# VH-VL binders against o60147, part 193

Target 1, 175 residues: o60147
Amino acid sequence: MLEKNKYLYIFRHIQTNQVLLSQGNVLKKTALFQLPYPLQKPVAPNGMRPAKLRKDHWVPLLKVEFPNESMFQSVFMQLLNYRKYRSVQPLTSDLLKLPIPVRRRKIMRQEVPNTIADLADILNKEKFPENSVRLQLSDKSDSEYADWPPSVQIDSEEIKLSRGFREKTTVDEAR
Below, E stands for the ipSAE of ESMFold2; O stands for the ipSAE of OpenDDE; V2 stands for 0.75 times the mean of E and O plus 0.25 times the DockQ between their complexes.

## First folded at step 9 (VH-VL)

Design tb9 (framework fv_tiragolumab)
Fold by OpenDDE, second read of step 10:
Structure tb9 (fold): chain C 175 residues (1-175), chain A 121 residues (1-121), chain B 113 residues (1-113)
Amino acid sequence: as target 1 above (175 residues)
Amino acid sequence: EVQLQQSGPGLVKPSQTLSLTCAISGDSVSSDSAAWNWIRQSPSRGLEWLGKTYYRSDWYNDYAVSVKGRITINPDTSKNQFSLQLNSVTPEDTAVFYCARDSYFEGMDVWGQGTLVTVSS
Amino acid sequence: DIVMTQSPDSLAVSLGERATINCKSSQSVLYSSDNKNYLAWYQQKPGQPPNLLIYWASTRESGVPDRFSGSGSGTDFTLTISSLQAEDVAVYYCQQYYDTPYTFGPGTKVEIK
């Protein structure tokens, strides 16, 4: 079993590329509250908060291991704040010219790179010890979205992904 | 005032399961500011942290590698307590076991009274 | 794992005199972001559980006499009893909670000379 208090998992929606943060390798329903807008008839492609967490819609994007829970919590909260800050910023004139559905899709497509960039920015500011933070990505190329501080050690191995909002294990592969 | 009261048998046979319970008063096992730990102490190994359970919008457990695979720490919200189970014990597991609370990462400020558990045939 | 060491193993001090205990960690327990040392000191008397004295390396726990003080940063820490009292006879432990598994020092036995 993993020491969950030290691990940040970031999940992405397979269709919308929306991003959810999780302290464990299993995404919980409460994570949906991270999404800004509720729908009465929730469809994730609408870019809003679905009523139910669909297991098959979310996959791990990256995994971060911190030295301790305190450091994890600090970064976690900052990530949420960054997201909140962006959500209240005025939309650019270019975005305002687009139909609402198109606008929402465009914004959602930016969540993954924005979140990765946010993480890197936060970690650059936090000044953690060298190689004290381990970063594993589902796609190693995603690390190129930002410059990482010396505190971050990027794993050479990519996260094995499976549907069901968890890291794929050998047992999962056999199924 | 927060208090921890331990209970459980002090004698366990080899290969059996050691079981202890820690009852909490004055705080909640599901407090988002606390973590609930088990520690053991022996002359040979000194003070050894075994693991902890804590609630942060969900339940989490961390275990020491030395007992990983044999240890389970379970919270019980209905009784406001948490337990320790250690499977397949050997005489090397003989120790005084303590439950302890850490809060706000300010050290372990509240401890149980301790329970001597002897593993012997 | 972070390994904790203490020195001396035992210390005999006269009543009213200063007692000094040292603790070392194998790696730094200082978190640079909050500038806090994740280090605690405990006092343990026979037949009792450890009693928290100091956390964050230098902050006294509530109810702890002011004769107890903690200092140090990074990997080197010190517990000082400015004026040893008879009731201070005990074993003292340092502990890091920077990273799991949490680890304790081997302890220092303080006695009256």
Scores: ipSAE 0.000, ipTM 0.567, lowest interface PAE 10.9, mean pLDDT 87
Fold by ESMFold2-Fast, scan of step 9:
Structure tb9 (fold): chain C 175 residues (1-175), chain A 121 residues (1-121), chain B 113 residues (1-113)
Amino acid sequence: as target 1 above (175 residues)
Amino acid sequence: EVQLQQSGPGLVKPSQTLSLTCAISGDSVSSDSAAWNWIRQSPSRGLEWLGKTYYRSDWYNDYAVSVKGRITINPDTSKNQFSLQLNSVTPEDTAVFYCARDSYFEGMDVWGQGTLVTVSS
Amino acid sequence: DIVMTQSPDSLAVSLGERATINCKSSQSVLYSSDNKNYLAWYQQKPGQPPNLLIYWASTRESGVPDRFSGSGSGTDFTLTISSLQAEDVAVYYCQQYYDTPYTFGPGTKVEIK
């Protein structure tokens, strides 16, 4: 019997600050489907080709431990929906005036604060029990991007990753 | 600001292990935005990347296929340095060896002075 | 492995003249996640390590004179020196860092006529 996944890992690109969500401590190539501009359009009827995943490009931003898998799934899906919603909003006229590469850089830089704010908003709406959600941040100052509910306990410690950055069929890292 | 200083013997006999060290000042070997590279240069091969070590919540390394199986690149956080060991050397390994930093994937911006290593009996 | 080629092997240019060096990669070095070309240019003078001039195909390294410029995308790249100075006599190398092993071109020697 495998332990149900109750951990959310969020990774950031060390150069661009783009963010990827992961259901485990191994960043899978399929997570690249979360990136709106670099995602290639389908060249065949049956699929899309994800970008190349490089293990040296990504570091953990934060790790969230939920009381159970149901809460994890709810928050994870809501976070993906928040990100999709942001990606389809009309760009401001200021951004539209910029050359595409400059525009992309400005948008990418905001993914870290936006993702943290979105996570906090979801957790504030869900009304989980006090101190039931454990949030670990690689940089504790990133917690300042949002106001956190009483359900969240924040600490900072090194977030360890499995070597290989590949897909596994079993639960990655359990406490 | 950031400087790399190389040390190690310039003469190695065939079949022995080549060992070089690169001491870092002005940056941390465990900086999670950097990677620490070894490159060699010879008339026959030109500039050849050998491998790198880097810290991303844990230590990783990548090696060139041409030296894979006989190369080790190790960080030393207490001394703020990283080393190269190349086993079972042959005269074809004779080259000038360089250590170099890349940071934020913005090319290799800092290089060591270079060490000529001659593999000869 | 990604194979890098450069042309010409050597180039003789008069002072103040434009020098153009070409670099080709056997595969695209455009990284789709950040939309950047993982290509760098280095200058090497005798007895010295290579010196970074350009990264991400077109971004000038801090302290590099503005007469140096990089262009291109995907597989075809160019380094241009708009007005050659005496101190620019060197061998120039392109390098891809899109995939390991990182690979360098064979170099282009730039000399003054």
Scores: ipSAE 0.340, ipTM 0.745, lowest interface PAE 3.6, mean pLDDT 85

Design ya1 (framework fv_tocilizumab)
Fold by ESMFold2-Fast, scan of step 9:
Structure ya1 (fold): chain C 175 residues (1-175), chain A 119 residues (1-119), chain B 107 residues (1-107)
Amino acid sequence: as target 1 above (175 residues)
Amino acid sequence: QVQLQESGPGLVRPSQTLSLTCTVSGYSIDSGYYWSWVRQPPGRGLEWIGYIYHSGSTTYNPSLKSRVTMLRDTSKNQFSLRLSSVTAADTAVYYCARHEEWLSHFDYWGQGSLVTVSS
Amino acid sequence: DIQMTQSPSSLSASVGDRVTITCRASQSISSYLNWYQQKPGKAPKLLIYDASSLQSGVPSRFSGSGSGTDFTFTISSLQPEDIATYYCQQSWSTPYTFGQGTKVEIK
């Protein structure tokens, strides 16, 4: 009955401001693979992702309701592509001047503004009907990171999460 | 726990439609993941055909897009492949497989079903 | 489409040998690369995902490394049961593409 596939949830890490995208109001363990920087120091080679999702460390940043699954899927896939594209861009000279820990912290803090700007850019490119997309923000001031098209309605109602917002992806992946 | 099993005719005539079904057990296909078809011609490598997302949305390999349709039947926990206008070049072992959203690694595969296109 | 090229196409090695296979992408794919093992008559089996992450239940003798366009897969001590064809796969964008495969035989 409930069509979770028309809702996009974006979560923010309370300390690092790193961002996770979710299809629905429950975070899956595999969402951690979106992160360019592990939340804990890796011991192994580059490419490691955190094995454990701490749901108490993630809060809703925003929720988007689309009129249908097709629009949701298009926007969601484009956001993923924007995130992948950002991950392979060369660092600016200003960032390269900074010590590695300071540089990473600065990059992580930009994920919230970058994600919001990317979402707005995608919605501006798509020619959706006026007031057809509902955007709900936990902090209304975050809407100021971008200019929104007339297709977007911004409201300030509290984002409600499912009873347990961490979801097991399969029985075999529950550990 | 999670298992995928292909079924369908092993012989298809040229110009006909190849139809295969993947039955999934241990996980509901409408609850998550991307559900894919991958094929392997005899003695050759792997070719991704397309996926159906758990919502029903599909993406197909552009090389096959005009001939491919994928559908899901959530009541039977199945998804299917239809490939129209087949030729001998479509002779292959067809696998169904699932992958997750971010890394798109295929973690579970069916056993494979050989489909021969012959007159 | 992103083209994946493996090297070598085949190799023969002795039990206990270190085996190395490389995979090259036609464009940068960051760490979005997976490695599969396929034994004769069987479906492919995921060994490595995200370039270097070992799949649960896979022996530690298998490892992966690399980023961008150049990737390496290693078997630290080849066992008889490792006779198989190994494939890399990019997961950066659709259509997902596989390398041509590397056949590993024991001499």
Scores: ipSAE 0.006, ipTM 0.559, lowest interface PAE 10.5, mean pLDDT 82

Design ya10 (framework fv_tocilizumab; at its last look DockQ between E and O 0.12; V2 from the best seeds 0.00; counts 0 for: pae E 8.4 > 2, placed apart)
Fold by ESMFold2-Fast, scan of step 9:
Structure ya10 (fold): chain C 175 residues (1-175), chain A 119 residues (1-119), chain B 107 residues (1-107)
Amino acid sequence: as target 1 above (175 residues)
Amino acid sequence: QVQLQESGPGLVRPSQTLSLTCTVSGYSISSGHYWSWVRQPPGRGLEWIGYIYHSGSTTYNPSLKSRVTMLRDTSKNQFSLRLSSVTAADTAVYYCARHEEWLSHFDYWGQGSLVTVSS
Amino acid sequence: DIQMTQSPSSLSASVGDRVTITCRASQSISSYLNWYQQKPGKAPKLLIYDASSLQSGVPSRFSGSGSGTDFTFTISSLQPEDIATYYCQQSWSTPYTFGQGTKVEIK
């Protein structure tokens, strides 16, 4: 196949508000490795396998279309590094005072605004051509978590698919 | 089942370019993961050389970056290593390996190909 | 670059013994540490990923622990088939780096 991957699909968990990134419109089981340890990732004695992926529990947050694979790759790698960096920051003294379940819920709630803010920050730093990056959201108000550069065009149509990006059957298809 | 197999000349002359190919079966290199080269001089430890992402994007070890090129051939489901200006210090077993996309652990390895650099 | 230091460089133990190997990173790598087993003439084999997660098909006598800069790998009851060199590897950032290896022998 000659079609290049130019789409970033971002999913939100319906209960926890945790975020998963995907290069395809269907989540792979390994996507669960994105969840930061120790707060979101299952921990079991003797290093048992991660929790099972429940695809019906993940809904679209946003879809990003890049004009080429090189721009996609740059943004995707930077976004992964931002998420990685966030996962190892020391907890504030205020968070440490909270019971563990309350603390986890508060941290997880911030993943959607944090991911959107990180994406916008990366796009602002990269200085891509005007209107070259297309952004489609499930809830357009989520775009208000950040200030977007001139390179970003926000689609007036929201994503209608409540339980996934169901227009394709494989993660290898770009369209 | 995923299998990786190295191939290429086992003897390279000093100053020449070392060329190796990794043939992948049971999985499309274009569908995901990072594809790496790791080497091990006889009796020594492991050194990561670089990776090529399934999209064709590459990252190389800074210690080798000026001499390393990695390419993919999606039609043959292969990726390759070229290491220029070799010396006796480049004598090693060369492994190709897949590493997982999010945590970057090496989950599948080729059997290794010994490359000797000598006159 | 992140430097990985293993201790000890080699050890000899009896069948049934608990064997412990340590790995230290020159900077914090959170849980991004993997452990590999390499038998003579063979490619490395993944045993532990993400500091403490056991790879599928790997015997439960192998375990890992730690976070930040200090990590431990344990074989709870050494078997003859465990004679090998063991390597830690950080996956926090490129270039990925390995410890120098720990050779495990049976006395």
Scores: ipSAE 0.331, ipTM 0.751, lowest interface PAE 3.6, mean pLDDT 85
Fold by ESMFold2, look of step 11:
Structure ya10 (fold): chain C 175 residues (1-175), chain A 119 residues (1-119), chain B 107 residues (1-107)
Amino acid sequence: as target 1 above (175 residues)
Amino acid sequence: QVQLQESGPGLVRPSQTLSLTCTVSGYSISSGHYWSWVRQPPGRGLEWIGYIYHSGSTTYNPSLKSRVTMLRDTSKNQFSLRLSSVTAADTAVYYCARHEEWLSHFDYWGQGSLVTVSS
Amino acid sequence: DIQMTQSPSSLSASVGDRVTITCRASQSISSYLNWYQQKPGKAPKLLIYDASSLQSGVPSRFSGSGSGTDFTFTISSLQPEDIATYYCQQSWSTPYTFGQGTKVEIK
């Protein structure tokens, strides 16, 4: 098993604040499947799936290092389940009164804080050793969306965007 | 492109263990996705048996869980199914399939292998 | 387990007819509903994923709609090569489950 398989990478969209989970530091085109297509109004609260993965529109949000694959898999699968659960919850009356485009925009704005809160909730419920999980953020103020357990060590250095995270060509998933 | 191919015996005696292997080409089974077995008894519908995740972790259909084991051999890019204590009810076409990591739709299927359980 | 109920079990239609198949889940599955075509002696082939998304290489006469518990699959103009059994499948949670199938024939 390669050491990079114990890292969780989370990206956000620079304009919509949609969130993508990734096992690698480069998004695969299939990562877009995490985003809902337009559905009947109450079912697609997280917005629409873009037609194409534009790597220059997705920037790092956070990175999590786990000490082993088992811990990574547990947290990763729980995050997926939290996202599925949230996507089917009834919308509030106030949201339902809004035109669809406005509603989707407001819901998408919550994806970053919601994802961070989900991660923290999972980590608080797990019995991981103290300081065993390293968290690095692109903006350290984002840690304020949640209360972190003793198992989490927040890295003092923020993730910096680099030209190396934006590919000149799209990632081809076919082999 | 990704291709899946089942192999194994077409005839298994009752009470024995059914063993099938899926050989994958065009994609490494340790690089992503879920790798599943699905079966279809003659003239009947489809039943999901279980998957092995690209990390090696497994999940099985509760209806079969006590009798099923899935393994992988990443050096050969293969994953396998063992179903113990078979009966005539286990006669089916067995498919291996990949399902997408996020939406879990089955995007690639093998050709299927008929396994008959008889004396 | 999530039960998937498909209707009708079989149908016959003429070339050019609009064909509609429905699928109902025993609980909400959001949009995690997929449609497959299976021709005799062949493996299933994915047509529609995520309720309404057309798989690459699939003709545009195939479409899907619905969310929650009620889903519809439509062939806008039935062609001779569309003779097959069609299955819906939920991918919301394990165990993944399929509808019982709808056999489509041409009169």
Scores: ipSAE 0.012, ipTM 0.622, lowest interface PAE 8.4, mean pLDDT 83
Fold by OpenDDE, second read of step 10:
Structure ya10 (fold): chain C 175 residues (1-175), chain A 119 residues (1-119), chain B 107 residues (1-107)
Amino acid sequence: as target 1 above (175 residues)
Amino acid sequence: QVQLQESGPGLVRPSQTLSLTCTVSGYSISSGHYWSWVRQPPGRGLEWIGYIYHSGSTTYNPSLKSRVTMLRDTSKNQFSLRLSSVTAADTAVYYCARHEEWLSHFDYWGQGSLVTVSS
Amino acid sequence: DIQMTQSPSSLSASVGDRVTITCRASQSISSYLNWYQQKPGKAPKLLIYDASSLQSGVPSRFSGSGSGTDFTFTISSLQPEDIATYYCQQSWSTPYTFGQGTKVEIK
């Protein structure tokens, strides 16, 4: 069993509140592919993918530790699918009434609560063992965005919010 | 440079199991990405079979799921395909390929290995 | 499963011609559409990913566009070495599926 990828990190952009999923505490440049390409015309608002990854613009939103890499992988892929699904959903009439820049901002602001809710929904469906998943949030109040199943143990300690955050882990030290 | 190479028997009898191995060089499969098998019957199009992650997690094409098993050996930097109960319909060139983690395009391919199912 | 339909199945054009191939998905796949070139006896080669991104090392005469269900692949100036079968592929959801291919020949 490999343990190097049993940690899910979710990062938020410090300005836009956009969300990126990461298989670890280091964002890869290709992680930006999670966001809509600015030159394309998707259903979702365009121009949301930065040209370059600025690691200092992203801070941890939450950290999830899974019992093993397999469980992590399952949840990770489902989160990506939830994001994709949401990206192709029709915009509400209320949003369509707004100017494009305003619309984009509103949608981006919803990424954090939506992602948290998605995670909770996925974990509720997975029915993992009690207290087998450890959740650490940068802001404890964010846990209120969703009902968490018994499989989730929420840490009392919050993640430090630092630009370019990289938490040292045993796995990182072994590299 | 990333290179993939398929290896295995080119001839399999009906009802037996097709077995292929993909050896990856220039990149560690444990570093990420998903590792896929794609096949192409002679003169026909491409069919995705499935992929495996270095953790061992797999996703198969539902059309083949009941017969497909993918494994990986991180120590050898290899991953394998087993297809059971083969018929003539399984005759194809089999490719191993790497696909990107987020967009899932296949950026590197093996040269392909022809597997013929014949008695 | 998502069905990918390419058009045309085959075409013949002259050197220097503009060639256009279309691909339609049975449902919205956003920009998760890739284009491959396959020459006889060779493995497919990635040309375009994410609908319009040119793969590194690929000549600029190749391009892609589209989003949702309708996509277009273009060779701005057909070259003799471009003789091949071209495939679109959706990477939106598993199982990943390919178009039936478009055979491109030179007159």
Scores: ipSAE 0.327, ipTM 0.792, lowest interface PAE 1.7, mean pLDDT 89
ESMFold2 (binder alone), look of step 11: mean pLDDT 93; pTM 0.950
OpenDDE, look of step 11: ipSAE 0.048; ipTM 0.714

Design ya100 (framework fv_tocilizumab)
Fold by ESMFold2-Fast, scan of step 9:
Structure ya100 (fold): chain C 175 residues (1-175), chain A 119 residues (1-119), chain B 107 residues (1-107)
Amino acid sequence: as target 1 above (175 residues)
Amino acid sequence: QVQLQESGPGLVRPSQTLSLTCTVSGYSISSGYYWSWVRQPPGRGLEWIGYIYHSGSTTYNPSLKSRVTMLRDTSKNQFSLRLSSVTAADTAVYYCARHEEWLSHFDYWGQGSLVTVSS
Amino acid sequence: DIQMTQSPSSLSASVGDRVTITCRASQSISSYLNWYQQKPGKAPKLLIYDASDLQSGVPSRFSGSGSGTDFTFTISSLQPEDIATYYCQQSWSTPYTFGQGTKVEIK
């Protein structure tokens, strides 16, 4: 039996640099709920979020392989908590002086470096065994956003997604 | 589409273990979401008991943690609640519910099962 | 634990009235707040999630707003079928906690 939920995939938007977390290589439609509404233009007048996910706009940023599901779950939940914590921080006075569209673009651009820094911080706090966590980056230079602990083995190679990543079936919620 | 249904004894004696099962149809409990139990004493508000994640990981309300166990049976598409050492204070309608992973809103609920703790 | 306080505990209004319920969190929860409707003898029904997003199939007369610690839920034109108890719920952190509920009745 293959151990499930020991891989964390992080995707980035090709235009906005916004980040989506995924528990595995299948990107679900509900992943869009991760995107903060204050940073998105309202699409529906009554506040309803769009049901459609444009997979061609998202590319893998990184993939993390953990030795077991317990370590994956711990890191994943901490990463979610870091994202929640960031959402309640006051905006700097410099950001508040900017027009809303410019402010939103600057905030969105910081999601990649912020997410990578948060991941590294969590892994540095956890004292995992040497070379027990495998980090694959689509772009090696993104590793420079943080200092990594000895537990992390960094590789740079193409991140393989499920065979149907760009097919509609890859967003199915149930079999 | 997705439906949840509670089942189990409606009467439990004090000091015994309350046991309930939630049967899910229209979605596999191992494919996603969090699966929770929420209770409501007669005429009172809602109290979250705990969840089991689609992987099997559990989190319980600290006020109940020492008495609560949640399990899943993926072959039957069910998850269950065991609450030990019950007292009259545990008399409530027990709901099973699903909540979405990212925003944690409860989108589907069972109809509720009244459990009375009485001798 | 995060405490959720609702106001008022009950209200009576006429058909067509605008009804507003408030919910206060003991700490900042950003937009991680949901609103539920519960009719007598029934399970709660999700109306609003993420503070302001309307659940599919829910009438547009229901709306939510707010962020941080203070949130409001509004029924723009009360209908007889809206008689129910309404609950807010924070989804910021476990344990998830609910407000004490607001009973809405018709005069």
Scores: ipSAE 0.071, ipTM 0.687, lowest interface PAE 6.3, mean pLDDT 83

